Miniprotein binders against Catabolic L-serine/threonine dehydratase (CHA1). Designs and how they scored, part 6

Target 1, 359 residues: Catabolic L-serine/threonine dehydratase (CHA1), of Saccharomyces cerevisiae (p25379)
Amino acid sequence: SIVYNKTPLLRQFFPGKASAQFFLKYECLQPSGSFKSRGIGNLIMKSAIRIQKDGKRSPQVFASSGGNAGFAAATACQRLSLPCTVVVPTATKKRMVDKIRNTGAQVIVSGAYWKEADTFLKTNVMNKIDSQVIEPIYVHPFDNPDIWEGHSSMIDEIVQDLKSQHISVNKVKGIVCSVGGGGLYNGIIQGLERYGLADRIPIVGVETNGCHVFNTSLKIGQPVQFKKITSIATSLGTAVISNQTFEYARKYNTRSVVIEDKDVIETCLKYTHQFNMVIEPACGAALHLGYNTKILENALGSKLAADDIVIIIACGGSSNTIKDLEEALDSMRKKDTPVIEVADNFIFPEKNIVNLKSA

## First folded at step 19 (miniprotein)

Design H7
Fold by OpenDDE base, fold request of step 22:
Structure H7 (fold): chain B 359 residues (1-359), chain A 89 residues (1-89)
Amino acid sequence: as target 1 above (359 residues)
Amino acid sequence: SDPEVQKRIDEFRKRVEEVWKKAQELFDKGNTEEALEILFDLYLEIMKFWEETGDLRFLRIAFEVLERILKLEEEAREKVLEEWEKREE
């Protein structure tokens, strides 16, 4: 593709006794350093093509994330020679601001967190454009069907790579991915549905404690929104999941695992030192199950054989350095994080969250 | 309209059809990546003229090329799916 790369599917040998064959899908090799190049790139391309039909306005892309979504939007726009504006929260690290700006995107710093930055984008940036001259393309970080379709290309590549390596798909006993807003997960499900595999290959969705909206939604039996995110793994920290994520999880009996922030950061550091690749907590959460096969087997409800295959989506990310991970671990050792009871920390979202048309 | 700009628009419209024909021939031979590359190179060339002139006619032609790129990517995916289905039957 012109906006994303085909990534390798390679066997990973985790330290210790081999309990299964782990394969990693290396989405860190995407143009933006994460899987978001697939979905966000697809959204921008399809939106640009739709605008072509009207032929009266210049396209401009708008995003409100200082993380992997904002950088994916900016990177896709750089490749497509499209103007891009990204509103980033004030908490966004200078390194990420600089990375986004270095694509040629306009960067505006506003809001304490993503929701405030997104509100500012809509009310103070997009609403002030000359609508006679500019056609806006809003990029949501995860909740768009074009994003899910773009992410589903990962499964097309996995099927091809298994074929080329003469591996039977029947040996694949699970796919492990991190769940934030559910965009990656939805793409995986859609890709598996295309090949009739969604009922045959279980997914294990991994979250961190304090932003485990998916796990909580499954336990309650309906989608919830967290009032506050308490996880240090802010890259996984969405207050909501897509409605489609909940529906797919029920339909295909998707498994949910919640890992402590400390364990995820320790896994990130361990992997970084062992394989010389710096990984984000989102990626570390999925990789944690490669280091801890018992957690994976418990989630799957069965023991893995030595010839069984588990695919872990190494979703990538650009937001963290090794120093950031070390500082996070040190902070967790020194501070008792206040435990907020889950029962007091959620609300039921209104059904019409996807008001993409109100711009 | 500036006659020179109109001449360039007409030239690009001709080139879109020529490059598309070549891309389809490459795609049919299994050279999908090369087919996408020649289309994307043309897209970028047209986009430079849009950036320089602000003329939306260049942008429209560029997005027609982009639509053709997307079509070939979808057809490539369909071939993978068809090959998969033939093995499970």
Scores: ipSAE 0.835, ipTM 0.938, lowest interface PAE 0.6, mean pLDDT 91
Fold by OpenDDE base, last read:
Structure H7 (fold): chain B 359 residues (1-359), chain A 89 residues (1-89)
Amino acid sequence: as target 1 above (359 residues)
Amino acid sequence: SDPEVQKRIDEFRKRVEEVWKKAQELFDKGNTEEALEILFDLYLEIMKFWEETGDLRFLRIAFEVLERILKLEEEAREKVLEEWEKREE
């Protein structure tokens, strides 16, 4: 592909008694270091093609994430020779700001968190462009059908890799992925639907405590929005999930697991030391189930056999160093993280389907 | 309109069709990555002229090449699906 790489599906041996065969999809090998290269790259490419029809304006790409989405947008624009502007929150690490800037993207620092940065992008950046000269391409971090379609390409690759390795799909007893806004999850579902596998292969969506919007939405039976994110897994720290994520989860009886921040960081450090690959907390959340098969079996509602296969999406990411993980763990040991009661920390999102078509 | 720019536009339009034909031949032989690469190289070449001139006609031609890249990527996925369906039957 032009905007993303085919990634390997490789068997991973976790320490301990093998309860199942784990395979990892290594999305850290994407151009931007995460799965976001698939969906964000597809969105930008398709949007550019749509703009072609009018032929009167120059495209400019706009993103509001200082994480994997902003870096994926900037990386895709670098590859496609398109102008890119990324608004990043003030909390964005200098290293990430520099990575985004080094792609040739314009970086603007504004807002305390993603929502404020996104508001600034829309109101102070995009609204000030000459709409007669520039056609804007807005890049949402997860809530766009073109993003989900782009992410679904990982299932095409998984199916092909299973075939080439002479592995029966009937041995696949689950796919594990992290859930933030649900973009990765939606892509996996759409990919599975394409092959008639969505009813056959259950997904286990993993979140961290303090940003477990998906888990809470499933328990309540409606999509919810968190007022405050308390998790250190900032890449999972979306206050909302897509409506499509909730619909798919109900349709296919998707499983939900919530892990403590401490356990995720310990898993990240353990994996980094064992396999010499630095992983983000979002990726660590999914990999935690490879180290803790009882949690996985409880989520699936059945024990795994030794010849059963579980696929874990190693979603990637480039925001954290080993030092960042160690400092995070030390901070958690010292601070009693205030437990915000979930009951006081959510609202029902207004059904304002902001049809992003009309901008 | 600068006659030299128009000449360059006409040259790129011809090259798009030539490279597309070659890309389809490569794709039919199973060389999908090479087919995508030659199209993308042409895309990048056209985009350089857009950057240099600001002429939107170059951008339009470049995005036509990008659309053809997307088409081949979609056809490649369809082949994977067809092969899968034949196995499950």
Scores: ipSAE 0.830, ipTM 0.936, lowest interface PAE 0.6, mean pLDDT 91
Fold by OpenDDE base, fold request of step 22:
Structure H7 (fold): chain B 359 residues (1-359), chain A 89 residues (1-89)
Amino acid sequence: as target 1 above (359 residues)
Amino acid sequence: SDPEVQKRIDEFRKRVEEVWKKAQELFDKGNTEEALEILFDLYLEIMKFWEETGDLRFLRIAFEVLERILKLEEEAREKVLEEWEKREE
């Protein structure tokens, strides 16, 4: 692909007795350093094509994330020679701001968190554009069908790689991925549906405690929105999941695991030291199940055999350094973070029928 | 319109068809990545002229190339699916 790379599917040997064969999909090798290059790249390409059928306006790409989504949008635009503007929250680390800016994207710093940055993007940036001259391409971080379609290419590659390695898909007993807004998960499901595997290969969606919107939604039996995100996994820090995520999870009986922030950070550091690759908390949450097979087996409801295969999506990310992980761990040791009772920390999102105006 | 700009547009329209033909030939031989690369190189070349001139006709031609890239990527996916189906039967 032009906007994303085929990534390797490689066997990973975790320390200890392997109860299964783990394979990692290394999405850190994407142009933006995460799986977001697939979906966001696809969205931008498809949107650009749709816009230019009329040939009357110049495209501009707009994103509101200071994380992997904003960097993926900026990176895709750099590759496609498209103008890009990213609004990033004020809490966005200078390193991430600089990374986004170094793609040639315009970076505007506004809002305390993603929703405020997104509001600023829409109301103060996009609304001020001459709509006669410019056609805006808005990039949502996860909630768009073109994003899910782009992410589904990961399954095309996995199926091909399993075939090339002479591995029977019947040996694949699960796919582990992190769940934020659900975009990655939706892409995996759509990819599995394409091959008739969605009923055969269970997904284990992993979240961190304090941003476990997916887990909470499954327990309550309807989508919820968190009022406050308390997790250090800021890259998972969506207060909502897509409606599609909830529907797929019910349809395919997707499993949900919630890991403590401390355990995730410890796993990130452990993996980083063992394999010399810096792991973000979102990726660390998925990898935690490779180190802790009992948690995985409990989620699957069955023990794994030594010849069983589990695929872990190493989703990548560019937002964290080793120092950031160490500082996070030290902060956790010092703060008795008040456990916000889940019951008080969610609302039911209004069904905003986002009328995606079919242009 | 500047006759020179129009000439360049006409040249790119011809090149799009030539490169597309070559890309299809490469794709049919299993050289999908090379097929995508030659199309993308043409895309980038056209986009440079858009950046320099601001003429939306270049942008339109570039996005026609981009559409052809997506088509080949979709066809590549379909081949993977077809091969999968044949194995599960």
Scores: ipSAE 0.834, ipTM 0.938, lowest interface PAE 0.6, mean pLDDT 90
Fold by ESMFold2, last read:
Structure H7 (fold): chain B 359 residues (1-359), chain A 89 residues (1-89)
Amino acid sequence: as target 1 above (359 residues)
Amino acid sequence: SDPEVQKRIDEFRKRVEEVWKKAQELFDKGNTEEALEILFDLYLEIMKFWEETGDLRFLRIAFEVLERILKLEEEAREKVLEEWEKREE
């Protein structure tokens, strides 16, 4: 694709006693450093084509994420030569603001958290566009069918790579991915459905404690919305999952694993030391199961044989440095924070969640 | 309307059809990456004229090329699925 790369599917050897074969899908090699290039690039391309067919207005792209989604939007727009404006929350690290600006996108810093940045984008930026000349393309971070379609392309690549490596798909006993708002997960399910594999290959969705909306929704039996996000894994830190994510997980009996922040950050640092790649906690959460096969086997409900294959989606991410992770770990060991029980930390979100179309 | 701009529009429309035919030949031979590269190079060239002139006719032509790029990308993925389905029978 012109907006995303085909990424490698490569055998990963974790230190210690291995009981199965792990393969990583290296989404860190995407143009924006994460899988977000696939879905957000697809959304932007398709939206631009739809807008131009009326012939009266030119597109401009708008995003409200100071993380991987905003950076993916800016990266896609740089490649496509489209105007892009990103509104980011005030807490967004200067390094990430600079990375987004370096693509040529305009960056506006506003709002204490995502919802405030998003509101500012819609009411103070997009609302002031000359709508007779410009048609806006709004980029939601995860909850859009064009985003899921774009993410699903990784399954086409996996199927092709397994064939070229002469690996039977029936040896694949699981796919591990982290779950934030559910866009990556939805894409994986849609790709698997296309190949008739969604009933055959279980998915293990991984979250961190404090933003484990997926896990809580599955346990409760209906979608929930967290009142407070307390996990350091900001790339997973959404208060809701898409309704589609919940429905897919129930339909396919998707497994859910929740890892503590401290353990995930330690895994990130360990992986960097052993393999010379800097990763975000969202990616580290999935990789943690490669280091801890017993957790994976418990989630799958069976032991893994030596020739079983598990694919881990190394989702990537561009917002952290090693120093950031080390400081976060040190801060966690020094801070004393209240324990918040899950039962006291969620509400039920409004039904019929509105999807903002790019018009 | 500027006749010189219209002449450039006509020239680009001709080039789009010529590059498209070459891209389809490359694609049919299995050279998908090269097919996409020649289309994308043309897309960016047309976008530069859009940016310089502000004339929406350049933008329209560029996005017609973009649509053809997307169609080839989707067709490449559909070939993978078709081969899979035949093997699983």
Scores: ipSAE 0.841, ipTM 0.944, lowest interface PAE 0.8, mean pLDDT 89

Design H7
Fold by ESMFold2, look of step 20:
Structure H7 (fold): chain B 359 residues (1-359), chain A 89 residues (1-89)
Amino acid sequence: as target 1 above (359 residues)
Amino acid sequence: SDPEVQKRIDEFRKRVEEVWKKAQELFDKGNTEEALEILFDLYLEIMKFWEETGDLRFLRIAFEVLERILKLEEEAREKVLEEWEKREE
């Protein structure tokens, strides 16, 4: 694609005794450094084409994420030569603001957290455009069918790469991916459905404690909304999952694993030491199951044979440095953080209406 | 509106069809990346005239090229699926 890369699917040898064969899908090699290039690029391309068929206005792209979604939107717009405005929360690190701005996108800092930045984008930025000349493309970070379709392209690539490596898909006993709002997960399911594999290859969805909305929603039996997000995995730090994510997980009996921030950060640092790649906690959460195959086997409900294959989606991301991870780990070792009981940390969100014209 | 702008529009439309034919030939030979590259180079060239003139007719032509790019990308993925379906038989 012009807005995303085909990424490698490569064998990963974790140190120690292997109990299965692991392959990584290297989404860190996307133009924006994460899988977000696939879905957000697809949304922008399709929206621009649909808007131009009306023939009256030019598209402009708007995003409200100071993380991987906003950077992916800016990167896609740089590639396509489209105007892009990103509103980011005040806590967004200067490094990320600079990365987004360096694409040529306009960056506005407003709001203490994502919802406030998103409200500012809609109320004070998009509401003030000249609607006679401009038609906006709003980029949701995960909850849009065009985003899921774009992410699903990684399954086409996986199928091709397994064939070229002479690996039967029947050997694939699981796909591990992190779950934030569920966009990546939805894309994987849709890709698997195209190949008739969604009932055959279970997915293990991984979260960190403190943003484990997916796990809690499955246990409760309906989607929940967290009151507080306390995990360091900011790429997973959404208060809700998409309704489609919940429905897919129930339909395909998707497995859910929750890992502590401390363990994920240690895995991130260990992986960097061993393989010389810096990864975010969201990516490290998925990789943790490669280092700890008993967790994976427990989630799958069966022991893995030595020739079974598990694919881990190395989702990428560009939100942290090694120093950030080391400092976070030091802080956690020096202080016990308060635990918020799950029963006291969620509500049941109301039904949301998706704006199909902006998607 | 301007007759000279209309002449440029007509020249781009002809060139889009020429590049499209070449891209389809490359795609049919399996060189998908080069096919997309020549289309995208043309897309960016037309987008520059849109940016310089503000004339929506250039934007329309550029997005017609973009739509053809998306179509080839989707056809490439559909070919993977069709090959898969044959093997599952």
Scores: ipSAE 0.843, ipTM 0.942, lowest interface PAE 0.7, mean pLDDT 89
Fold by OpenDDE base, fold request of step 22:
Structure H7 (fold): chain B 359 residues (1-359), chain A 89 residues (1-89)
Amino acid sequence: as target 1 above (359 residues)
Amino acid sequence: SDPEVQKRIDEFRKRVEEVWKKAQELFDKGNTEEALEILFDLYLEIMKFWEETGDLRFLRIAFEVLERILKLEEEAREKVLEEWEKREE
């Protein structure tokens, strides 16, 4: 692809007794340093082609994330020579702001959190463009079918890599991925459906405690929205999951694991020191199951054999340094994080059929 | 319209068809990456003229190239699927 890289599927040996064969899909090798290059790149390409059919306006790409989504949009636009504007929350680290800006994207700092930044993008940035000259391409961080389609290419590559390595797909007993908004998960499901594997290979979706909207939605039996996100894993920190994520999870009996922020940060640091690759909390959440096979086996409901294969999506990310992880861990040791009871921290989202067609 | 700009538009339209033919030949030989690269190089060249002139005709041609890139990517995916289906039968 022109907007994303084929990434390697490589065997990873975790410390200790090997209970299974772990393979990692290294999405840190994407142009933006995360899997977001696949879905966001595909969305931008598909949108550009749709604009071509009208042929009367110039495209401009708009994103509202200071994380992996905003950087993926900016990186894809740099690659495609398209103008990009990213609104980032005020809490966005200067390093990330500079990294997005260094792609040539316009960066605007506004809003305390993603929703405020997104509101500002729509009301104060996109609404002020000359709509006769510019056709806006809005980039949602996860909730778009073109994003899911783009992420599904990961499964095309996995199937091909398993074949080339003479590995039987029947040995694959699970795929582990992090769940934020569910975009990665939806892409994995769609990819598995393409090969008739969605019923054969269970997914284990991993979240952090305090932003575990997916886990909570599954337990309640309907999609929920968190009022407040308390997790330090800001890249997983979505107040909502896509409706499609909930539907797929019920259809395919997707497993859900919630890990404590502390354990995820410790895993990030452990992996970073062991493999000299800085790991974000979202990626660390998935990798945590490689270090803690018992958690994985409990989620799967069965023990793994030594010849069983588990694929972990190393989703990547570029927002954290080693120092950021160390400071996060130190902060967690000092603060008794007030346990907000989940029962008081969710609402039922209005079925806003986001008519993505009316923008 | 500037006659020189029109000449460049016409030249790019011809080059799109020539590069597309070459890309298809490469793709059929299994050189998918090279096929995508030559199309993408042409895309970037056309986009540079769009950036310099603001002329939407360059942008239209560039996005036609982008559509052809996407088509080859979809065809490449379909080949992987077909090979998979033959193995599971």
Scores: ipSAE 0.838, ipTM 0.939, lowest interface PAE 0.6, mean pLDDT 91
Fold by ESMFold2, last read:
Structure H7 (fold): chain B 359 residues (1-359), chain A 89 residues (1-89)
Amino acid sequence: as target 1 above (359 residues)
Amino acid sequence: SDPEVQKRIDEFRKRVEEVWKKAQELFDKGNTEEALEILFDLYLEIMKFWEETGDLRFLRIAFEVLERILKLEEEAREKVLEEWEKREE
């Protein structure tokens, strides 16, 4: 694609006794440093094409994420020569603001957290455009079918690479991915459905404690909304998951694993030391299961044979440096972490009714 | 000028069809990356004229090229699926 890379699928040897063969899908090699390039690039391309069909207005792209979604939108717009405005929360690190600005996107700092930044974008930026000449393209961080479709392209690549490497897909016993709002997960499911593999290859969805909305929703049996997000994994830090994510997880009996922030940061630093790649906690959560195969086997409900294959989506991320991770770890070792019981930290979100096309 | 802008529009329309034929030939030979590259180079050339002139006719032509890029990208992925489906039978 012109907005994302085909990424490698490569055998990864983790230190210690091997209990299965791990392959990583290296989404850290995307133009924006994460899988977000796939879905957000696809959304922008398809939206621009739809705007062309009416022929009367030019597109401008609007995003409200100071993280990987906003950076992916800015990166895609840089490549496509489209105007892009990103509103980011005040807590967004200067390094990330600078990275987004360096693409040529306009960056506005406003709002204490994502929802306030998003409101500012819609109310103070998008509502003030000249709608006679401009058609806005709004980039949601995860909850859009064009985003899921774009992410699903990684499954086409995986199938192609398994064939090229002479690996039978029947040896693949699981796919591990982190779950924030569920966009990556939805894309993986849609890709697997296309190949008739969604019933054959289980997915293990990984979250961190404090933003484990997916796990809690599955345990409760309906979608929940967290009141507070307390995990350091900011890329997973959404109060809700996509309704589609919940429906897919129930349909395919997707497994759920929750890892502590401290363990995830230690895995991130270990991975960087051993393999010279900087990753963020969302990616580290998935990689943690490669370092700790007993957790993976428990989630799958079976032992893995030595010739079984597990694919881990190395989702990438641009949100942190090694220094950020080291400081976070040091802070957690010196601070008593409060216990917030799950029963005290969620509500049931209002049902969003969407006009769905049948068949 | 208006006649000169129309002449450039006509020239780009012809170039789009020429580049599209070449891209399809490259694609059919398995050279998907090169096919996309020549289309994308043309897309960026046309976008530059739109940015310089403000004339929506250039934007429309550029997005027609973008649609052809997306078509080839989708066809490449569909080829993978078609090969998969034949093997499963």
Scores: ipSAE 0.829, ipTM 0.938, lowest interface PAE 0.9, mean pLDDT 89
Fold by ESMFold2, fold request of step 22:
Structure H7 (fold): chain B 359 residues (1-359), chain A 89 residues (1-89)
Amino acid sequence: as target 1 above (359 residues)
Amino acid sequence: SDPEVQKRIDEFRKRVEEVWKKAQELFDKGNTEEALEILFDLYLEIMKFWEETGDLRFLRIAFEVLERILKLEEEAREKVLEEWEKREE
């Protein structure tokens, strides 16, 4: 694609006893450094095409994420020569603001957290454009079918690469991906459905404690919204999952794993030391199962044979440095991070009232 | 409409058809990356005229090229699926 790369599927050898063969899908090699290039690039390209059919207006692209989604929007717009405005929360690191600006996108810093930045984008930026001349393209970070479609392209690539490597798909016993809002997961499911594999290859969805909305929604039996996000994994730190994510997980009995921030950060640093690649905690959460096969086997409900294959989506991310990871680990070792009981930390979306103290 | 702008529009529409034919030939021979590259080069050239003139007709032609790029990208993925189904896996 002109807005995203085909990425390698390569055997990864983890130190220690590993009974299965692990393959990584290297989404860190995307133009924006993460899988977000696929879905957000696809959304922008398809939206631009729709505009040319129906209107006398030119497109402008608007995003409200100071992380991988906003950077992917800016990167795609740089490549397509389209105007892009990104509103980022005040906590967004200067390094990330600079990376987005360096694409040529306009960056506005506003809002204490994502929802406030998003509100500012809609009410103070998008509502003030000349809608007779400009047609806006709003980029949601994960909850859009064109985004999921774009992400699903990685499954076409995986199927092609397994064939070229003479690997039977029957040997693939699982796909591991991290879950934030569910866009990556939805894309993987849609890709697997296209090949009749969604009911044959289980997915293990990984989250970190403190932003484990997917896990909690599955346990409760309906989608929940977290009141507070306490995990260091900011790329997974959304208060909700898409409704489609919950529906897919129930349909295909997707497995859910929750890992502590400290363990994920340690895995990120181990991976950097052993393989000389810097990754975000969201990516490290998925890679953690490669280092810890027992966790993976427990989630799958079976032991893995030596010739079984597990694919880990190395989702990438470009928002942190090694220094950021080391500082986060130091903070965790001091145990300054608040702990919130799950029963006290969620509501049901759309103003539903729930008894948070019920067992 | 300015006759000089209309002349340039007509020239680009002819070039789109010429480049499209070449891109399809490359694609049919398995040279997908090169097919997409020549289409994308044309897209960017037309976008430059849009940016310089502000004439939406250039933007429209550029997005028609983008639609053809998307078509080939989707066809490439469809070929992978068709080969999969033929193998009965």
Scores: ipSAE 0.839, ipTM 0.941, lowest interface PAE 0.8, mean pLDDT 89

